VHH binders against p19838r805to892. Designs and how they scored, part 20

Target 1, 88 residues: p19838r805to892
Amino acid sequence: QGDMKQLAEDVKLQLYKLLEIPDPDKNWATLAQKLGLGILNNAFRLSPAPSKTLMDNYEVSGGTVRELVEALRQMGYTEAIEVIQAAS
Short names: E, the ipSAE of ESMFold2; O, the ipSAE of OpenDDE; V2, 0.75 times the mean of E and O plus 0.25 times the DockQ between their complexes.

## First folded at step 18 (VHH; framework vhh_8k46_1)

Design e3 (at its last look DockQ between E and O 0.77; V2 from the best seeds 0.70)
Fold by ESMFold2, look of step 18:
Structure e3 (fold): chain B 88 residues (1-88), chain A 121 residues (1-121)
Amino acid sequence: as target 1 above (88 residues)
Amino acid sequence: AVQLQASGGGFVQPGGSLRLSCAASGFTFSSYIMAWFRQAPGKEREFVSSISGSGDYTYYADSVKGRFTISRDNSKNTVYLQMNSLRAEDTATYYCAAKPDNIYLSRYDYWGQGTQVTVSS
């Protein structure tokens, strides 16, 4: 059972934008690897909205906000963490 | 200059088939994800299908999965869309698009002019 539905949609939209920038360490593909979803990265990159596709798959698989924040911390992505925590 | 030229559209009865082609020039074709989008009059453009630069991976919108097949021939710099079991709701202008396969951004950089597909009695 996951809890990703606790995040407001505007927070998710901000996260999508933060993950779709040309940064080699702070992109959706790196996040997918940290969340254990890296084997799906070929599908994510081919989808029309890779970061949304990643996050939807994570939510459906039972992913939690705590795991998401920890993955972002391992990436050093403080701005993304602050977006999540400021909304809590 | 980059060019994407889509062709193969036409008029077809429901249940029929069409094969679209998109010829590319002006970039290293095998390094780009190729995709098909479509837009019906008065509607927003929607994703149809995409294929990796190597051709090894494909992705389909749910509405076309099992009916449409994307493929590419990197020796001819061409991407294809085989459309089977066509329905009236498939009527649209079909556009090919390209983005680099190694940058993981969602934005497509290059767009073709489109080819019209009309499915009617």
Scores: ipSAE 0.585, ipTM 0.835, lowest interface PAE 1.1, mean pLDDT 91
Fold by OpenDDE, look of step 18:
Structure e3 (fold): chain B 88 residues (1-88), chain A 121 residues (1-121)
Amino acid sequence: as target 1 above (88 residues)
Amino acid sequence: AVQLQASGGGFVQPGGSLRLSCAASGFTFSSYIMAWFRQAPGKEREFVSSISGSGDYTYYADSVKGRFTISRDNSKNTVYLQMNSLRAEDTATYYCAAKPDNIYLSRYDYWGQGTQVTVSS
């Protein structure tokens, strides 16, 4: 199973904020695609908190922090990676 | 001027049904996600349901899944909320809201006036 539960809630909240920005390269929708959950983007975008909904689904699907960081790396989202690594 | 006019609220007994409507004007209706929120006295406003600009996709809060249905008629610039199997905890002021159907935006730009729904025996 995944280890997303290892991320503290405050870290997740910071990630949510970083992923809900008007940047096509650093948005939650792009992250979802990198994580293989892009087919659910139509559902996520209708939720009250798309980034949270994405990450909740990612966790339930057994996602790992390592894979999350790799996806963010592919996006070039250094700030988001730093948020995760600072808490580790 | 942008307007969202909600209607259809009222008093119903538990197990009853209501259908809310929200008529929109002043913006390109089909390019916006429409949503319903509600706020009970002493509680924070909570998300109820939303529907994409085309109407092809819907989303529901867990508390209303299976009971509420959101729909829209873009030819009438109207969004609806069919509420079935109503419960006392559904009592609240219901608000219609709109935001651009854009993945980069999470905040709703437009809010209508509330319509009161009271579920009581």
Scores: ipSAE 0.762, ipTM 0.891, lowest interface PAE 0.5, mean pLDDT 95
ESMFold2 (binder alone), look of step 18: mean pLDDT 84; pTM 0.835

Design e4 (at its last look DockQ between E and O 0.94; V2 from the best seeds 0.76)
Fold by OpenDDE, look of step 18:
Structure e4 (fold): chain B 88 residues (1-88), chain A 121 residues (1-121)
Amino acid sequence: as target 1 above (88 residues)
Amino acid sequence: AVQLQASGGGFVQPGGSLRLSCAASGFTFSSYIMAWFRQAPGKEREFVSSISGSGDYTYYADSVKGRFTISRDNSKNTVYLQMNSLRAEDTATYYCAAKPSNTYLSRYDYWGQGTQVTVSS
């Protein structure tokens, strides 16, 4: 059972923006790989909002906020982690 | 210079069909995701469909899923949008756009001129 519903919509929107950047180490595609969803990156890229599509799929698959934070930590994406933690 | 030239728009009755084409030049076509957008008067531009560089993957907005089909011919540097079962709400100016296949951004680098599609009885 995932708990991504605990994240407020404005927090998600902030995350989307942070993940759609031209940084090879801090982008949605890298996050997808850390979350085990990297095989869907070609599909995510085609959506109008890849980061949102990733997060939606992550939520539907039962993803947790804890695992999301851990993935972001592995990426060294401190700002993204802070966005989540500030709302918790 | 990069160019995207859309064509195929016109007037059709509800339930009719149209096929849009977008001819591209000035960039490596197969290395780009191609997409269609549309904008109705007084409304924001909205995503319609996209297709990967190889053509192996496609994506559709929910509003057009099952009715529209996007395809591409890389030998002709052209992307197509087959629009079936057209509705009045499909009335808009349609634009083709391109972005690199390896980008992490949602925005498109190149935009063509629009072609008008009008669905009316």
Scores: ipSAE 0.750, ipTM 0.896, lowest interface PAE 0.6, mean pLDDT 95
Fold by ESMFold2, look of step 18:
Structure e4 (fold): chain B 88 residues (1-88), chain A 121 residues (1-121)
Amino acid sequence: as target 1 above (88 residues)
Amino acid sequence: AVQLQASGGGFVQPGGSLRLSCAASGFTFSSYIMAWFRQAPGKEREFVSSISGSGDYTYYADSVKGRFTISRDNSKNTVYLQMNSLRAEDTATYYCAAKPSNTYLSRYDYWGQGTQVTVSS
């Protein structure tokens, strides 16, 4: 049972921007691996908006904001965590 | 000098078919994701379909899934879009685009000039 719909859309848009950068550690592909969705990275990469496609898939699969924050902590992505926590 | 040259557009009745081609030069074709986008007058450009560098994986916008098929021939540096069951809402200029397979960015680096597809009764 997921709770990702509790994040405001403008928060999600900020996250998409933060995850679509050339950083080897702080990108949507690394996040997908941390969330257990790495097997889908070929599909995410081919979509027109990889980070949105990842996040939509995570939400549909029942993902939680708590797990998202934990994955971002494992990546060391403090800025992304702050965006989520400022909205909660 | 990177070039993407799209062709194969034309006029067709609803329910008809067209096959678009995009010939590429000036980069290592097999290392790039290729995609088709389209833009109708007065509308924003929208994603249609994409294909991995090897050709093994494809992705489609919901509006074209089941009707359009993307393919590529790496020996000819060419990507194709087979468009079946065409509808009036498919009328647009169709553009091919390329981005490196290893990028995390959503943007495409190279764009073709486009080819016009017009579906009308």
Scores: ipSAE 0.642, ipTM 0.865, lowest interface PAE 1.0, mean pLDDT 93
ESMFold2 (binder alone), look of step 18: mean pLDDT 84; pTM 0.833

Design e5 (at its last look DockQ between E and O 0.93; V2 from the best seeds 0.80)
Fold by OpenDDE, look of step 18:
Structure e5 (fold): chain B 88 residues (1-88), chain A 121 residues (1-121)
Amino acid sequence: as target 1 above (88 residues)
Amino acid sequence: AVQLQASGGGFVQPGGSLRLSCAASGFTFSSYIMAWFRQAPGKEREFVSSISGEGDYTYYADSVKGRFTISRDNSKNTVYLQMNSLRAEDTATYYCAAKPDNTYLSRYDYWGQGTQVTVSS
């Protein structure tokens, strides 16, 4: 079972901001692919907050913080990982 | 010059229907996501619905699901919002907006002038 509820709201907000950037290697769309949710990217893009919509779906699907950090590490997104680890 | 011209607003009773239109010009229409937002007095602007460039995907706010339908006609450079089963809380100024279909950002690049929708008995 997922443990995304362990992330504080302020941490999630910081992640949302870090993931909604024009960098093709460090955005929510790339993260979605790493998490196995890339098929939903068209839906995420149409939402008012793609990063939040992604994270909400990831949480509902039983995603874990560990897997999230692993995905971000594969992306080389050190800043996003630090945001999560600082709150732990 | 980019232009978004919304129309179709008006006064309706609860349970009534309206159809909004937004005519676009000045950009490659089919390459843009089109969206509707609304803002009521004293409230922040809120997302209502969006549609992909080719019209094959749509998204709705929970508050309007099952009642509103967004569509587009790329041959006319127009996006529509069919609003059924209108409620008093749907009263707001409605805005049309556009952003590139290939963007990763949530913000919209272009905004039109608002059209007023008033639902009242």
Scores: ipSAE 0.851, ipTM 0.934, lowest interface PAE 0.4, mean pLDDT 96
Fold by ESMFold2, look of step 18:
Structure e5 (fold): chain B 88 residues (1-88), chain A 121 residues (1-121)
Amino acid sequence: as target 1 above (88 residues)
Amino acid sequence: AVQLQASGGGFVQPGGSLRLSCAASGFTFSSYIMAWFRQAPGKEREFVSSISGEGDYTYYADSVKGRFTISRDNSKNTVYLQMNSLRAEDTATYYCAAKPDNTYLSRYDYWGQGTQVTVSS
């Protein structure tokens, strides 16, 4: 039901890197909360690649690129938004 | 200095069981996620399982889910991997690793030497 498949793999890889940083306002755990997946954060944290596990779960759950961009906008994460918008 | 010493490997027939141990020192054990990885000759190192610092959450690779159980004893600074229903594909060197439980990074900071597990008829 989602459209996350529209994002190129290199865009997804850039997003994984951008979300695995020490900044608590811009990390994958905060994004998971914004996307309604925060209850899964302990599973994401223990997985071998937390940001990828978050993104894969979001995609399988029918997540959209528009919702992703809105969540990143709420976080003030301009660089992450720019990576997505350069692909559109 | 940080030390992670993995042990308990050996030769076992398919369908058999082994329990691996990893004794830790040099850091606050309960503050670290502990994990097991494995590497077969000629293959990339792969994730097997992890456990939170307090032991209340676990995660497993799909290939071992239902057959392997990770656990820890924080009073003994030791993490374990109980491996049941072993298959030839489980043959590998098994490594324990540690990273802080308060990090959001994927990389592991500390690694053990490894212990060999060989599953063959």
Scores: ipSAE 0.666, ipTM 0.864, lowest interface PAE 0.8, mean pLDDT 92
ESMFold2 (binder alone), look of step 18: mean pLDDT 83; pTM 0.833

Design e6 (at its last look DockQ between E and O 0.88; V2 from the best seeds 0.77)
Fold by OpenDDE, look of step 18:
Structure e6 (fold): chain B 88 residues (1-88), chain A 121 residues (1-121)
Amino acid sequence: as target 1 above (88 residues)
Amino acid sequence: AVQLQASGGGFVQPGGSLRLSCAASGFTFSSYIMSWFRQAPGKEREFVSSISGSGDYTYYADSVKGRFTISRDNSKNTVYLQMNSLRAEDTATYYCAAKPDNTYLSRYDYWGQGTQVTVSS
């Protein structure tokens, strides 16, 4: 089972903000694809908080912090990785 | 000039139904996600429902799932909210809002004026 519960709420909030940007390479939609949840992007986009909705679904699906960091690494999103690692 | 004009609010008893409408103008309607929000006195504004530009996808807050239905008619530049099985806690001012269907942001570009919905016995 996933360990996303290990991330503090303030860390998640920071990630949400970092992922809701117009940069096509560093946004929640790209992250969703890297995490295998891209088929849900239409639903995420319609939600009031796409990044949060993505993360919630990722957690429920048993996602891990390690896999999240790997996905962010593939995106080259160093700042997002640093937010996670600083809290660890 | 952009306009979002909501209508259809009113007084209903618990278990009753209402249908809200939001008429849009001043932008390419079919290229925008349309959403409904509501705000009760003393409470924060909360998300209710949204529908994609084409109308193919919908999203609902858990509190209204199974009771509310969002739809749109792009030929009329109008989005609707069918509200069934209304409860006292649905009492609020309802707002329609629009954001580009291709945006990655959560913020909305346009907001309409509110229409009051009051559910009371």
Scores: ipSAE 0.849, ipTM 0.934, lowest interface PAE 0.4, mean pLDDT 96
Fold by ESMFold2, look of step 18:
Structure e6 (fold): chain B 88 residues (1-88), chain A 121 residues (1-121)
Amino acid sequence: as target 1 above (88 residues)
Amino acid sequence: AVQLQASGGGFVQPGGSLRLSCAASGFTFSSYIMSWFRQAPGKEREFVSSISGSGDYTYYADSVKGRFTISRDNSKNTVYLQMNSLRAEDTATYYCAAKPDNTYLSRYDYWGQGTQVTVSS
């Protein structure tokens, strides 16, 4: 189940960059909390690529693009939503 | 000037052990994630392990889990990698690297020169 594999690799790479910023409203740690993965944030930050590690865990867990967009909307992260929607 | 000086490499037989050290200066050591990377000739650099600034949390690549242990001594500004049950595929130059423990970035600020580990009969 889940449909994260439908998101192109170049879109995922853009998302990783957008989530690796110091803004607490728009970073990967806040996204992890919105996706129910916040308990793993210490592992994510110690991994070599935190936003990729988060997104890989979300995909393996059956995460959907719809839920990802909703989490980003709750964060007010319009630019990240637009990257996903431009690939629709 | 920032210095990361890795040492403790050498030649070892398969199944043997080595302990690497990386001595740091020029930054607030306890505020930095310390990591080990390795690179074999002709291969891309790969992640080995990380430890948080406090030392309370660690992370390992799957290929080394259960065999390698990262640790740090903040009073000596030094990070260590205990390598047990060594295999030929562990042969590489091992590098220590540092990034702030409050960053959301993947990029490391500082890199050591590396120390050679060679595992062969």
Scores: ipSAE 0.626, ipTM 0.850, lowest interface PAE 1.0, mean pLDDT 92
ESMFold2 (binder alone), look of step 18: mean pLDDT 84; pTM 0.841

## First folded at step 19 (VHH; framework vhh_8k46_1)

Design ctl (at its last look DockQ between E and O 0.76; V2 from the best seeds 0.00; counts 0 for: pae E 5.2 > 2)
Fold by ESMFold2, look of step 19:
Structure ctl (fold): chain B 88 residues (1-88), chain A 121 residues (1-121)
Amino acid sequence: as target 1 above (88 residues)
Amino acid sequence: AVQLQASGGGFVQPGGSLRLSCAASGFTFSSYSMAWFRQAPGKEREFVSAISGSGDSTSYADSVKGRFTISRDNSKNTVYLQMNSLRAEDTATYYCAAKPDNTYLSRYDYWGQGTQVTVSS
């Protein structure tokens, strides 16, 4: 159902860094809301690695790379999209 | 000057209990999430537990769920870790840490000096 395992580990690591910034339009909390995981944001915040915890939850819930890219596009996060698409 | 002073460590036998304390000063305690980390000799520091500024939300590493309980008393500026059913693998230096409760950043701003917990028969 999901295809997040197609993203290489180094791509995921780059995404984690890109999502852990103070910009409210480009952080992991806003991405979680776009992916329908916003209700879990308090739990993600207490995690030692919020971006990774978000992405792991998205993957186990059957999330797709296509939907991830669309969420990032809605956020205007071109750099994050380019990291994903360069690996495709 | 921010200070985090961890205490309550000691020598216990397997199956025993211990309660750690971390007294905080120099910041608005109720506005900070508090966490415990631990580091055994030759190993990387690892997350143990965290609690939100209000105390309403907690998080635990899988290895300690059901055995450890984090709590806080904002009137005493202190966070606690109740450690039950202790095992040899819980032997480590335990550190308390603090970060602003409303941040999206993963880093902790303030760290205590740690307290030693040794679990041995």
Scores: ipSAE 0.108, ipTM 0.533, lowest interface PAE 5.2, mean pLDDT 88
Fold by OpenDDE, look of step 19:
Structure ctl (fold): chain B 88 residues (1-88), chain A 121 residues (1-121)
Amino acid sequence: as target 1 above (88 residues)
Amino acid sequence: AVQLQASGGGFVQPGGSLRLSCAASGFTFSSYSMAWFRQAPGKEREFVSAISGSGDSTSYADSVKGRFTISRDNSKNTVYLQMNSLRAEDTATYYCAAKPDNTYLSRYDYWGQGTQVTVSS
């Protein structure tokens, strides 16, 4: 799908929580790398909400929901994908 | 017990400078990222700046980039915030905070008492 603005706030909040786990395959840092934002991971890590900061930057850069889902799919993070798809 | 003690706040005119300090104790300082937050009356607390345990990485809110500089001295267990070119909108209570370095966690675990910064002509 299209604009990240189309995702409801509660969906984003759920994604934030799912991405703040110490799983090397399913965390926000891995997602950032898949989205081409990995060079900012040190800055994201320092933020009060790394997952939110990542997604905010992704949105500002023109990222799409489709690309987000694709990145999550590459990560094998089916639960995160389901959260997005359930809201669509 | 963990303690974060901030100091350096005060009154300053627009364009002026202040340097905040936060002295930490009760945890392995160099293993924690340190941050500054601020909150103005009637507004939500907002992130200002943060620095990694080693000092190799820093982050700034867009509103303070180019004006504020965060640094730390691990030998003194202290983090600093050099604030230059201060503006009226920088008026707020500033808080020092700490969280384990290189963590995926969002929230900062430890918070100090605030120090008031007032920028007014």
Scores: ipSAE 0.496, ipTM 0.802, lowest interface PAE 0.8, mean pLDDT 94
ESMFold2 (binder alone), look of step 19: mean pLDDT 82; pTM 0.806

Design g1 (at its last fold request DockQ between E and O 0.88; V2 from the best seeds 0.84)
Fold by ESMFold2, look of step 19:
Structure g1 (fold): chain B 88 residues (1-88), chain A 121 residues (1-121)
Amino acid sequence: as target 1 above (88 residues)
Amino acid sequence: AVQLQASGGGFVQPGGSLRLSCAASGFTFSSYIMAWFRQAPGKEREFVSSISGSGDYTYYADSVKGRFTISRDNSKNTVYLQMNSLRAEDTATYYCAAKPDNTYQSRYDYWGQGTQVTVSS
């Protein structure tokens, strides 16, 4: 069962910023693909807060922090992983 | 220079309709997500609706779903908001905004001056 609510709000806010930079590999659209949510990318893109909308959908679907970290590792996104792990 | 010119606001009774327009210039219109936001006095600005550069995809705030329809005409560089079944809580200044449809940012780069919508009995 999901455990995304264990991430502090400040950690989530840092993740949103890290996922909304102009990087072709380290962005929320790539993360959505890795998390199996890529079919929703048009909705995320058009929402007022794409990273938040992605992360909220992932959480509601029962997503886990461990799977999130693994997806970020597959993206090579060490900075994002460190934000999560420093808060644990 | 980039310009977004919103128009079509006015006074209506509850249950009435208005159609807002936003004419754009100074950028490649079809490459931008267009959105409507609104702000009532003393409240924070809130998202209303957005539409992809192609016009194929739309998104709506829960409070307006089924009552408002966003559309665009890329040949006229114009985005529209059809507002039906208007309520007192829809009273606000409505702003159009634009951001590139090929970025990952949340922030909208360009903003119009707004048009006033007032719904009162």
Scores: ipSAE 0.810, ipTM 0.916, lowest interface PAE 0.5, mean pLDDT 94
Fold by OpenDDE, fold request of step 23:
Structure g1 (fold): chain B 88 residues (1-88), chain A 121 residues (1-121)
Amino acid sequence: as target 1 above (88 residues)
Amino acid sequence: AVQLQASGGGFVQPGGSLRLSCAASGFTFSSYIMAWFRQAPGKEREFVSSISGSGDYTYYADSVKGRFTISRDNSKNTVYLQMNSLRAEDTATYYCAAKPDNTYQSRYDYWGQGTQVTVSS
């Protein structure tokens, strides 16, 4: 069902970096909540790379690029959206 | 001054067990995630396990799941790593590390000295 495999690895790496910032509105934990994965935030936090762990779980759960972009839009994270759209 | 002092390493045969300890001082221990990392010669440092400040949540690398157990005693400011069913590939220098439990960052602020674990027949 998901199509996260369509995102190039370079794009994902850029997203990881953008999501590991001390911004209350633009961090991986906020994104996780928007994607319905907030219950896993404790696990993500304990992982060696929270943003990557989030994205990996999102992909495995059947997440879509469309829904990811929508979540980022709700966060107002235009830079992250541009990274995804520039590669598509 | 912040200090992380690891101990418990040694030489053990495959299938054996070791228990590492890391004694912390100089910071509010219960407010920090504690983690274990390891590095073998010529290889990159890799994550092994972590535990939340309260001890309620733990995380393990796939390579050690079911064999290693991380725990902590906040009254003693100590984090532990029980290593069972040890394998040759577990041979490495093990490091204790700490980062605040309320941060989004992946990097750890404090690192201790390594303790050597050698698994060999």
Scores: ipSAE 0.845, ipTM 0.939, lowest interface PAE 0.4, mean pLDDT 95
ESMFold2 (binder alone), look of step 19: mean pLDDT 85; pTM 0.847
OpenDDE, look of step 19: ipSAE 0.828; ipTM 0.926
ESMFold2, fold request of step 23: ipSAE 0.798, 0.786, 0.787; ipTM 0.909, 0.907, 0.908
ESMFold2 (binder alone), fold request of step 23: mean pLDDT 86, 85, 86; pTM 0.853, 0.850, 0.855
OpenDDE, fold request of step 23: ipSAE 0.844, 0.830; ipTM 0.939, 0.932

Design g2 (at its last look DockQ between E and O 0.88; V2 from the best seeds 0.77)
Fold by OpenDDE, look of step 19:
Structure g2 (fold): chain B 88 residues (1-88), chain A 121 residues (1-121)
Amino acid sequence: as target 1 above (88 residues)
Amino acid sequence: AVQLQASGGGFVQPGGSLRLSCAASGFTFSSYIMAWFRQAPGKEREFVSSISGSGDYTYYADSVKGRFTISRDNSKNTVYLQMNSLRAEDTATYYCATKPDNTYLSRYDYWGQGTQVTVSS
């Protein structure tokens, strides 16, 4: 539940920053794998903003905010979840 | 020390072609992503294209898709940018940049000197 389009741009920007970190367990690449988009990681890495590219592709593929939060929960990324929930 | 040296810039007419080169040294070339950026006067630097260490994957900004081609020769430690169907809006200083292929960060660690590309009739 929850269309990704419903997330405000400032919330997305915060998520992008949280996902572009050197922590291998809490970065965009791990999130991509959790969301079933890991096969595109080589392409995401080459983009100027990997986390944004991931999120854009996730949205286009019909991904939901609920599934995003679940993936982040599996990653133990509480801070990222809080960013989303604070905006709801 | 890491060094990136770009060349190949110049003056061309709209619809013309130009090929940029960037010679790299001081690091294991095949283990690094190479990228091209550009900056026009009064504008922010923008991403143009990138290529993986092995050369198997490429990425392009929407504004240059179908017109520009990035490639690399790891035996020569050189990355290229073939620019076809050039437009006036492609006028900018072009920069070569690199970052490790295994990084998850968007920023590039090293930048070369710019080479000027001017598209004008």
Scores: ipSAE 0.820, ipTM 0.920, lowest interface PAE 0.5, mean pLDDT 95
Fold by ESMFold2, look of step 19:
Structure g2 (fold): chain B 88 residues (1-88), chain A 121 residues (1-121)
Amino acid sequence: as target 1 above (88 residues)
Amino acid sequence: AVQLQASGGGFVQPGGSLRLSCAASGFTFSSYIMAWFRQAPGKEREFVSSISGSGDYTYYADSVKGRFTISRDNSKNTVYLQMNSLRAEDTATYYCATKPDNTYLSRYDYWGQGTQVTVSS
């Protein structure tokens, strides 16, 4: 059902770094809320790699690249969208 | 200056137990995530466990779940790692580290000196 494994690992690594910033409109915690995973934010925060833990959970839950891009668009995170789109 | 001092390492037989301590100073302890990492010779440093500033939430690497327990005493500015059912694979230098509990960054800002844990007959 999901297609997140289609993203190259270097694209995912770039996304992790883009989401680990203090900007509340662009951080992984806000993305988690947009993706319906906000209830897991304490686990993400305590994990060794919060953005990666979020993205792994999203992938296991059947998440799609299309839904990820839409969530990033709702956040206004154009740079993150461009990283995904440049890979395709 | 920020200081993290890990202690309590030693030699222990497989199946044994050991309790590590990390004493902290130079920051508001209850506002920081505390974590344990370990590094065996020839391997990358790996995450073991973490605990929120309040102590209400914990996280464990899969390899240690059910055997290790992280805890903290905010009145003593100390985090602990209770290690039970120790295995040879747990042999490593154990480090405590900290970052602000309100950060979105994965990296830890401050690191202690390690304490050696050796599990062998």
Scores: ipSAE 0.646, ipTM 0.860, lowest interface PAE 0.9, mean pLDDT 92
ESMFold2 (binder alone), look of step 19: mean pLDDT 83; pTM 0.822

